# VH-VL binders against o60147, part 276

Target 1, 175 residues: o60147
Amino acid sequence: MLEKNKYLYIFRHIQTNQVLLSQGNVLKKTALFQLPYPLQKPVAPNGMRPAKLRKDHWVPLLKVEFPNESMFQSVFMQLLNYRKYRSVQPLTSDLLKLPIPVRRRKIMRQEVPNTIADLADILNKEKFPENSVRLQLSDKSDSEYADWPPSVQIDSEEIKLSRGFREKTTVDEAR
Short names: E, the ipSAE of ESMFold2; O, the ipSAE of OpenDDE; V2, 0.75 times the mean of E and O plus 0.25 times the DockQ between their complexes.

## First folded at step 13 (VH-VL)

Design vb11 (framework fv_patecibart; at its last read DockQ between E and O 0.71; V2 from the best seeds 0.81)
Fold by ESMFold2-Fast, scan of step 13:
Structure vb11 (fold): chain C 175 residues (1-175), chain A 122 residues (1-122), chain B 107 residues (1-107)
Amino acid sequence: as target 1 above (175 residues)
Amino acid sequence: QVTLKESGPTLVKPTQTLTLTCTFSGFSLSKYGVGVAWIRQPPGKALEWLAHIYWDDDKRYYPALKNRLTITKDTSKNQVVLTMTNMDPVDTATYYCARLRYYDSSGYFDYWGQGTLVTVSS
Amino acid sequence: EIVLTQSPDFQSVTPKEKVTITCRASQSIGYYIHWYQQKPDQYPKLLIKYASRSFSGVPSRFSGSGSGTDFTLTINSLEAEDAATYYCQQYDSLPLTFGQGTKVEIK
């Protein structure tokens, strides 16, 4: 038996900068349910075809390794809660003055820095042991979007960008 | 560690121009999500926001003082400069610079300089 | 501009008592409110951001709550080092504004 998952992967859309969270290094099409703005047209009214995940449009933003599954699940759930809480808040009065297309683009553009700030805020709150959490980024300068606690060790090596994400149909596939 | 420090004259005569420099370390003003603001506090009074500058050189000024204020940045020197013209005794205050952290289309000040008292008197 | 009104202006409190400070906005500002602590002759320090999120290193006795127009900063058991003036600040819209401050003194 392999150890249960202790990794969090975060992906970003190459054009919109929208963010997807994943429990593995491969994006599943169900991750699209995290998005408030659809990337592809929804299923036809008669249900002929579901929206498709364009795997080549998403690149890794960062990867987090936790000491154990319990810590991973705690942080992952809190990160989802931060995102949900933010989505139900009223927009700022300054945002409401902007035309709808400009407003949406601005909101989408800030998802990367917002998500990184959320992650850092959760890790600052949780008081994990020093150097117990390993953070690896595709662009190390993105670590500057937040201030990190002593529990976080930032990997000197960046994530190598790769093509070819695959949908997983079962836990046993692409293990 | 993030640090900010104000520098400039402590004594200014009425009608003169005040120039204050904020020198910072531990962060860059080139990356999305950061800015530097100037906030003042007259003796015994409340905090008053004056101006800020964002990473992309976008500038914001308090409307009633806009014609007197200029904010600029030099990212290579890690400095932000505030200029305020036509100083008056009512402008006597402690002047702070602070890091503005931008999040969810809003912002807050997470680190502040020690402040510099500027007295305007003949 | 958005006006922030704090209550009370001043309070003298016995150690270990609960302190409640209120900030009311002249219009709805969602959760775009932040709280600062300024001790005598010192610069302000961030305590709470976005109504209820504690800043790093802030003692757990400080908490924030509220949304819309009414916001509260609570110190659940006052310590001697908490003698300070507390300010709320909004950035729902520019110009960015602060409340007038609430001074907390130890009895």
Scores: ipSAE 0.779, ipTM 0.882, lowest interface PAE 0.8, mean pLDDT 86
Fold by OpenDDE, last read:
Structure vb11 (fold): chain C 175 residues (1-175), chain A 122 residues (1-122), chain B 107 residues (1-107)
Amino acid sequence: as target 1 above (175 residues)
Amino acid sequence: QVTLKESGPTLVKPTQTLTLTCTFSGFSLSKYGVGVAWIRQPPGKALEWLAHIYWDDDKRYYPALKNRLTITKDTSKNQVVLTMTNMDPVDTATYYCARLRYYDSSGYFDYWGQGTLVTVSS
Amino acid sequence: EIVLTQSPDFQSVTPKEKVTITCRASQSIGYYIHWYQQKPDQYPKLLIKYASRSFSGVPSRFSGSGSGTDFTLTINSLEAEDAATYYCQQYDSLPLTFGQGTKVEIK
């Protein structure tokens, strides 16, 4: 049977800049488990997971379209692993020298760029066929956070946001 | 495609000031997470970081040379300039500029120029 | 400043053999270490970033491992074109510092 396209969505918290990965354009409650525990590298606020998923607090950061399940699963799992690995690393000595409020601001700001860089790094390693992966961003300039391989085709059109975390005009498969 | 190229004098007299220019393409020094660094290498010796400048004009210098170094950027021209005063024969080295990627409150040099050999001699 | 000490300084290796280079930091630096390859009369090129992540275009025979203070660059099967000096570099703290380098020659 012919395989169906799969969609990876990455969502950003509008206040804390925390990032969640999603299979499809609907963010599940279980996605909150992606966030680090307080004892790990902190993500604002206080590195704690929110008690509830507030849909209105999350907006799509980017969408990635894969031609099959295998490619999607590979990238998805690697992204999770990258984030987990990063979250258990100590803060740099230079960062620790900064006052706590300044440190928190820096940590908040880097989460989105780090995630995008992770995605690009993974895709560079996979060596997928040219233009086999389609990337759409809510902010096109976010593509500049990394260098992308030939396998990635960056969409010139940005994601149109609706209320909450859905696209305004595009309905993608839940997978 | 990311490219960097160093330009400037290849011969400097002692006590004079060295001015090197790094011209780059394939990226912008206005986006978060991007910087340009200067690194030098004396003949047959190891690499030595000198300075770097980030997209937000944040500048960092090697402490022992801080009083001699000035780094500036012109984003519109895609250029970064390094000035080093009071040159000495010990400063003879190949000078590289490189792109610095900021990641997880750290950084690495992913693309380098070919380097330019600067000789300090009377 | 953080001092990076590489071992060995030099090694001559037969093609197809495994090469191991170690970098030890004077203090714990997490995974904030990178590896560069510099061939004779060329500029340094990034091989591994953050201890274990291969840079784009780097052959699979190159790998990195380690955390804290001890790090390793491995060439699984040495090719003739791998003759070069290899450097580790840290960005846990300013100033940025490099190891003294490890020169790998082909027998």
Scores: ipSAE 0.897, ipTM 0.952, lowest interface PAE 0.5, mean pLDDT 93
Fold by ESMFold2, last read:
Structure vb11 (fold): chain C 175 residues (1-175), chain A 122 residues (1-122), chain B 107 residues (1-107)
Amino acid sequence: as target 1 above (175 residues)
Amino acid sequence: QVTLKESGPTLVKPTQTLTLTCTFSGFSLSKYGVGVAWIRQPPGKALEWLAHIYWDDDKRYYPALKNRLTITKDTSKNQVVLTMTNMDPVDTATYYCARLRYYDSSGYFDYWGQGTLVTVSS
Amino acid sequence: EIVLTQSPDFQSVTPKEKVTITCRASQSIGYYIHWYQQKPDQYPKLLIKYASRSFSGVPSRFSGSGSGTDFTLTINSLEAEDAATYYCQQYDSLPLTFGQGTKVEIK
């Protein structure tokens, strides 16, 4: 019988660098529930949940193709658990000594590398056959945030943007 | 595969300067989230962190030894160099270099060299 | 400087039995603690990072737990090759510090 492959899509917020996980290449509004509930004191780690999903503020970060749906579900759940575990920890004592603006900037800059490191940590522990997990990135240099197991094949091609998206330096009225 | 190897003198006289080189392969110090550290272990004693240098050239030193330590990197040679001045017999130890992985504003040592025993004696 | 105090300093254990090693920090360090194994005449090897996350290739008999100031490393069924000295290490605050070590021997 034919087995259904499953894709994991990861998106990054263009301003805050927050990260969302998705089963599809278009985010659903319910994805926002992955982020912490809005806090009254916005010095909390991992940022704050936006009030609305603005799809033009979220861009592809990476895509993973798994051999089957059960492996996708396992990795997806583990990524959410890794984020939850990290989000409930206090900030380091050294980070707390920094001025609040500097501290917040450092926290915002770490979510993408932390998520990619989490994915690699999960995949390094899994017993997948060599080259059975295909990883594709929007920026291939982002693969440098982690060490990847032999089971991961990093695609030579970067993720293509969906039709209708524009880079900040390019405008095409014909498309 | 990630490897690190320490090289330098194994015998140093008191007051001399120790220079140790860490040569590594399988990763680059230009890569975000990596650094190299020096850790020593006196015979029969616990591990003691001395210094580390990150990909962005951020350098940190053990405070009590800061005036005696200098850490530098040469990314083109895949090397990190530690110098420690005014050596004393109490500094006799196995010196390790190790890769420091940065994650969530903190770090841990995932790969270590085999270490080199440095004896300080006349 | 954060002091990490391990207990016990030394433990002689029958094969297949459980080993528990504790590490207490002099102040709260969140989950920013890591565990290393150093076999005789060898360099240290990472076992557990961030309190409870096993490093790749580490046998499932090793696990870590704890938060704040009190942390444990557990070997649920001791094997002959586990005879080693175990160290905890923190990076909540510089300088980076290690515990004094716990030596585990096979009876």
Scores: ipSAE 0.801, ipTM 0.898, lowest interface PAE 0.8, mean pLDDT 87
ESMFold2, look of step 14: ipSAE 0.763; ipTM 0.868
ESMFold2 (binder alone), look of step 14: mean pLDDT 94; pTM 0.957
OpenDDE, look of step 14: ipSAE 0.848; ipTM 0.920
ESMFold2, fold request of step 18: ipSAE 0.793, 0.790, 0.793; ipTM 0.890, 0.892, 0.895
ESMFold2 (binder alone), fold request of step 18: mean pLDDT 94, 94, 94; pTM 0.957, 0.957, 0.952
OpenDDE, fold request of step 18: ipSAE 0.893, 0.896, 0.895; ipTM 0.950, 0.953, 0.952
ESMFold2, look of step 20: ipSAE 0.731; ipTM 0.850
ESMFold2 (binder alone), look of step 20: mean pLDDT 94; pTM 0.957
OpenDDE, look of step 20: ipSAE 0.782; ipTM 0.901
ESMFold2, last read: ipSAE 0.755, 0.793; ipTM 0.868, 0.894
ESMFold2 (binder alone), last read: mean pLDDT 94, 94, 94; pTM 0.958, 0.956, 0.958
OpenDDE, last read: ipSAE 0.847, 0.897; ipTM 0.920, 0.954

Design vb12 (framework fv_patecibart)
Fold by ESMFold2-Fast, scan of step 13:
Structure vb12 (fold): chain C 175 residues (1-175), chain A 122 residues (1-122), chain B 107 residues (1-107)
Amino acid sequence: as target 1 above (175 residues)
Amino acid sequence: QVTLKESGPTLVKPTQTLTLTCTFSGFSLSKYGVGVAWIRQPPGKALEWLAHIYWDDDKRYYPALKNRLTITKDTSKNQVVLTMTNMDPVDTATYYCARMRYYDSSGYFDYWGQGTLVTVSS
Amino acid sequence: EIVLTQSPDFQSVTPKEKVTITCRASQSIGYYIHWYQQKPDQYPKLLIKYASRSFSGVPSRFSGSGSGTDFTLTINSLEAEDAATYYCQQYDSLPLTFGQGTKVEIK
């Protein structure tokens, strides 16, 4: 009931570069509903059950530590809104000229830079205190996908996941 | 932090080739999502896109001028060069280089150079 | 090529009044429209990207809206420093194009 999270974790798929957002250091199988292109089809005839996550296929892309839960919640909701709004826009006319498989691959390849740019855009819009937001990247060079505000401190420390990193039905908060 | 600066001749005679260099700092042209464009503006007129080059060396040119334009990059020197052949008085304009951010299969220009006026006259 | 038509060409406005500039595309371009401000004898500066997202450091009085073919840039309460020519730009498809510009002057 009284869960307070100030950490945002973002994961990427090792093959497709598709991105998943998580409020904790574990991924729920329902996070797969964030993906526009499914990675696998359900074995059940109904197709309504979410597929199981393959934990070996997802690696942490970045972790953000906010000063408090309110700031985390604001940024997290805005990231979800950016992704949702993008998903309902028509594709560019240039993309529509491409064959479907080429088009899908190009779109999936853009998820990592798009997500990092979305995050930076939101943080530039918010007026957080200097050095109050800690950004940890698995690959520090990925910081180059965007310009960061003075509120962001970029860190090269290892991103630690929950012991065992396993699928959960609820979100586990990071510590 | 991010800066771009155009350099090259300010006066060109008709039929000559114009070579402009954009020197930038504060970013690398080797990472996904970054490009550099050349955009010109004739005196008192609107902005006209000429060409851009992406991080992966992919190049795009304004179709009507494609046979006259060449864009190249030197990532190690932080430079992008535009050449335009067979200059004509109608090509008189302020020439800008700008950083392009590629996002969602589209692009916008977030930082611009100061511009350099190139006058074409005999 | 996609043609962008801005309206009005020119507007003279007293300080604190609301300014509305429109940009119409010759075909549907989703949200792939961006807005620039160019003050006299200066280079253009990015204001709004993807129809409605403000660029960092841009004052909150600037906002963008629209989708498809009709787009609007609004200055909620004009300041003296806002005297400039404003341009829309599309990259739904190449060649990349700009509108003809809207000049805003202070009365």
Scores: ipSAE 0.744, ipTM 0.864, lowest interface PAE 0.9, mean pLDDT 86

Design vb13 (framework fv_patecibart)
Fold by ESMFold2-Fast, scan of step 13:
Structure vb13 (fold): chain C 175 residues (1-175), chain A 122 residues (1-122), chain B 107 residues (1-107)
Amino acid sequence: as target 1 above (175 residues)
Amino acid sequence: QVTLKESGPTLVKPTQTLTLTCTFSGFSLSKYGVGVAWIRQPPGKALEWLAHIYWDDDKRYYPALKNRLTITKDTSKNQVVLTMTNMDPVDTATYYCARIRFYDSSGYFDYWGQGTLVTVSS
Amino acid sequence: EIVLTQSPDFQSVTPKEKVTITCRASQSIGYYIHWYQQKPDQYPKLLIKYASRSFSGVPSRFSGSGSGTDFTLTINSLEAEDAATYYCQQYDSLPLTFGQGTKVEIK
């Protein structure tokens, strides 16, 4: 059996820095359910549809290649759980002293470093083989948001906008 | 590998100014989420946070000591400097610098220097 | 400022026994609590962050739990090298504060 779906694609919003996780290289509208801002929390439905997905507002942040599907699923589910758990925690007392617009801006701007730190935390907890997980970033300096375990290899090539998260086949990519 | 090391005088007279330098390697103070803090520990007592400085030059000081403390960074030299004026014998303590990592609007100290004992006596 | 009170101040424990250390905050601090280990004449080392997340390289016998005002650090099976003073630390609000410490000695 051929291993598929071993890539995690992470996107960021160009203005707010909010983050969306995707198991495919194309962002789907349902991914918007991951966002606390500007969308209303999905758990308390009001009969409204989520905000429209503006594909031109989302750019690649990083791509993670796992050795197999089971490792991908484990890490992907844990990342979703970290993000959900964080979203339901009480805000710090310092944040609560700030006006709501300022508070929201600060929280949203933290999502990129928070998500990268979450990923590193999960990978440090899981004992994957050395150099078995490959990271490719749009901006390599974003790898500095965390300390990575020996299982992680950071690709020297950055993600280019025009090529995005397009996957290649190693079997016959010339054909 | 992340390392931090404190340097400065080990003996200070009352009323003098203490200047401590933290020299670090293995990270940069240029990216979001990283800072350097100073924490002290009087002999046999608990840890006391004094100040920290973040990547964006945001500075925070312990309120009761803020008029005595100044923290600065030199990103090109990988150094953070703390100055504390009007030293008193009660300021005798081991002084540590530590990396403060910012996550979800809060911070923790993931790597510490070895500490330097500063004795304040005549 | 937020005061953190640890309990007990001191405990002497037989090797392999379970150790629990409590940290109580003077007001609710969500999950913004972190735990450090300081061995005699050494610098502190991070053990647990955000109440329950283990720092990399920390032995699995260390775990943290709690939320709001009451937090616990647990050492499931005490080893000789665990003799140390343990500190909780909050950053729910500035000024950043530490507990008074709990000293754990081997019986």
Scores: ipSAE 0.776, ipTM 0.881, lowest interface PAE 0.8, mean pLDDT 87

Design vb14 (framework fv_patecibart)
Fold by ESMFold2-Fast, scan of step 13:
Structure vb14 (fold): chain C 175 residues (1-175), chain A 122 residues (1-122), chain B 107 residues (1-107)
Amino acid sequence: as target 1 above (175 residues)
Amino acid sequence: QVTLKESGPTLVKPTQTLTLTCTFSGFSLSKYGVGVAWIRQPPGKALEWLAHIYWDDDKRYYPALKNRLTITKDTSKNQVVLTMTNMDPVDTATYYCARIRLYDSSGYFDYWGQGTLVTVSS
Amino acid sequence: EIVLTQSPDFQSVTPKEKVTITCRASQSIGYYIHWYQQKPDQYPKLLIKYASRSFSGVPSRFSGSGSGTDFTLTINSLEAEDAATYYCQQYDSLPLTFGQGTKVEIK
């Protein structure tokens, strides 16, 4: 009974809305390889900094609970394939007319609705039992990006974690 | 769950202005990546995209008709309005509103209204 | 603007037969094409998005393929309820454009 192997954890970047998928409740540096564009900050007016995994910049978007590991693996792999399919296609001519920073900002902002829509597409394609897949969102209105099959149950409780899916112990200042 | 419905006059005289209202439910135009488009179809002919408006008030128009078209939204009323000036018999068509669902200058139309036939004749 | 040309214009098909509808773009558009079904006197319904991805609730007999300038919509085993006009739509560039339509009728 390893519940950990039945959960998909989806994170979004607080500034860019880029999305990372994780099999665990803690993001690993290797998750950054999912991103087509590096996350960079200017150091000086003419300089840029190397991208690093800053866990405090990634917040929960969605947690998906599957009834078993087989269904989890199938859906997780299909989501990765959908994201890869998008990334290897040429950009639209309209996007190519935009300056590179504006273009990339638009593409990054689409990742949240695209990921939610992809998840719904996969779940609509698969014939899972009614109410067998449980979704818990940080913002329930994000469920509006998709039409969900009968196999999906959306949790009434939103995720209230500000720092990933880990339980955080906040302590008052003590001296 | 998601529904759209067109309303407006069925008959318009040449040179008059057409105003069509799309009233929708099951989604909000305040959400990122959501918009409403107007598409028309003359009797027996293909679909023709006219205009769309996104949640952030970004508006796009068919270039050849741009000077005749105005699209606006009222997010609180769940309505999008299309205005088309100087109507001509060639503008006789069924007019549809539809949800467009991806933020860019393009997108797909996932839900459509039933359509309203507008006949332009004197 | 990008012109989409569908083939054939009309097809009368026996139930259970395979139907293929082709859409050709006047310029390369990658995978940026959607397919719609419109039954007589009804509004269009989305079938396929991104050239090959089925929309929610669409029967598995519908599939899409292609890239660049040539795209195909396939109905593997035609059912009576599939009698409709089918349209391709590109989203590579504004203005958004549709093909002229392919009417599929049951014999």
Scores: ipSAE 0.442, ipTM 0.771, lowest interface PAE 2.6, mean pLDDT 84

Design vb15 (framework fv_patecibart)
Fold by ESMFold2-Fast, scan of step 13:
Structure vb15 (fold): chain C 175 residues (1-175), chain A 122 residues (1-122), chain B 107 residues (1-107)
Amino acid sequence: as target 1 above (175 residues)
Amino acid sequence: QVTLKESGPTLVKPTQTLTLTCTFSGFSLSKYGVGVAWIRQPPGKALEWLAHIYWDDDKRYYPALKNRLTITKDTSKNQVVLTMTNMDPVDTATYYCARIRHYDSSGYFDYWGQGTLVTVSS
Amino acid sequence: EIVLTQSPDFQSVTPKEKVTITCRASQSIGYYIHWYQQKPDQYPKLLIKYASRSFSGVPSRFSGSGSGTDFTLTINSLEAEDAATYYCQQYDSLPLTFGQGTKVEIK
């Protein structure tokens, strides 16, 4: 009952590759505020409303287990800060020369590699004990987007989608 | 561990073609966001980017030198080759290959080769 | 092309003193600036990426800041091993360019 959260879950959109972070294995609608672009056609005229969360369109990208809540909180906070800081930066001049639809698709496509690189950078900066952080990926080859520190143990078991999971935001580990 | 090493001739005569090979280990050019670049540095001067090639065969060249430069990769051999035609004494420089990481629609060089000095003599 | 101008060209600094190197871009480049250290007769090594993010293994005395056109690399307490030429590099747009370099020597 007094147990503190030590897990980080990252989800990706199956069509756009946009990424959402979660402290638990269930995506909440508030996670949509992380997205720079809406996932659906505008419903509200003011254009500032978050996209509707369609749980069947999000699949797990990776899961990270930390030894304790302190390490989890530090990494999660830094990861959110990296993403927030990036979102308020001007786009590169080369991107601004591209038509808006091409530009957006290119930006969305890189979110998975960017998020994984962000995670690795934070873990490289933090000097956690050897093999203290367990990383499990849905596609193990996605580990190649970054160089990992000795503190990270990449699980040989990939996250597997179970039957009927397309309407849920969490994937249980194949047990 | 990631390593890169340049190889090729150290002496080239004016008007000849220079061919340099970068051989690397500790990574592959197989996934999004990895490439190999060539950067040169004339003695006592600043660094100058020449070209890079990404995992998906996207090639970029310094515009003023584009007509003289060709970059290719052989992913199975872990090699990237740069060819530069019509060499001139002003092209005398140390030539480096480096891994370029693509991140946020931009790039940086995280690991470099030792460099190879190419002298273009009269 | 985007021109990067570093200041100063040369700096001779007493050990343990703070070193500040500035890089100015000819146009706004967001945070798309990276810093490299090159010791005499050696290849460059990445120190800071995206204006303020330290590369793996880089000592904490190195830090970066800035956005837009003005960027700074700081060494908060200079060590003897820090004698080197420092370069900024942008990739806001191609062609990719480097600054002219700042040489730091120990007094």
Scores: ipSAE 0.767, ipTM 0.881, lowest interface PAE 0.8, mean pLDDT 86

Design vb16 (framework fv_patecibart)
Fold by ESMFold2-Fast, scan of step 13:
Structure vb16 (fold): chain C 175 residues (1-175), chain A 122 residues (1-122), chain B 107 residues (1-107)
Amino acid sequence: as target 1 above (175 residues)
Amino acid sequence: QVTLKESGPTLVKPTQTLTLTCTFSGFSLSKYGVGVAWIRQPPGKALEWLAHIYWDDDKRYYPALKNRLTITKDTSKNQVVLTMTNMDPVDTATYYCARIRYYDSTGYFDYWGQGTLVTVSS
Amino acid sequence: EIVLTQSPDFQSVTPKEKVTITCRASQSIGYYIHWYQQKPDQYPKLLIKYASRSFSGVPSRFSGSGSGTDFTLTINSLEAEDAATYYCQQYDSLPLTFGQGTKVEIK
């Protein structure tokens, strides 16, 4: 069968470090619905979810190449589930002692390392063949947020970023 | 390839100050989301957290021992130092350092040193 | 300070039996609980983090579950190498606290 969508792209917000997942190199407006559920985390108000997807505000964080579409779909769904599960957990007692603006900043700031750790945990759980999964980052040092299994090969070449998201990666507002 | 190792005196007299050094490799404390913690275990008893220090120099201490404990880091040497004053025989324990990973606003201990037994007696 | 109470304190189990260890928190702690294994005269090793997420290299026979106040570590089929003391630990709030430990022996 035809293997399509074997790439997972993860994007980050340049100011807030909020993270969005994409099934290809085009980040669509519908991805905004991945952001935190305010009802489960009272500190995450609707204001944390942008009303509009702005090309200048989102950049690629990393790209993962899977051997086939079924592995891609499995990891992609598990990653969404990890993020949803995290979003419905109550805040720690320590966080609840902080003023709302400080809590929001702290929660948003950690989404990049949280997502990278989630990805690594999923890949450590799956027993994929050695060097079968290729990981390419925009900042190679971000790979240090996790310990990676033998199935993962980290590309020495970083994703090239340019102003306004010009090279190969598109942010699409889906008009 | 993460390793941690504790070093310091194995015998301490009551009222003396204990200084323990944790030397680590395979990671850097200049990186977001990483820290080093000290945990102790008296013979035959449970684990007890003492202190930790994060990459950004955020320091946390067990409240009941806070006035006796000091934790510092030297990022260039890959070392974290714990100092504990006024040692008492009840402080006899195996002292561990461990890497603490920051995730979802808290942390967990993913790699531990081998531990060093510190005996406090006159 | 959050108190973690483990049960049982001690369990002698034949190989291949299922082992369940429970940890109860004195207040709700979401999923901010971790499990460690400590073999005699060795340092602790992380098994499960955030209630249910297995650490890298941990055998699939180990699993964690629970949320809020009641948590369980399960060893689906006990192996001889699993003889150890198991500790739960919370980081919902400071100070970090550990349970008193559950010792699992073969025989």
Scores: ipSAE 0.719, ipTM 0.847, lowest interface PAE 1.1, mean pLDDT 86

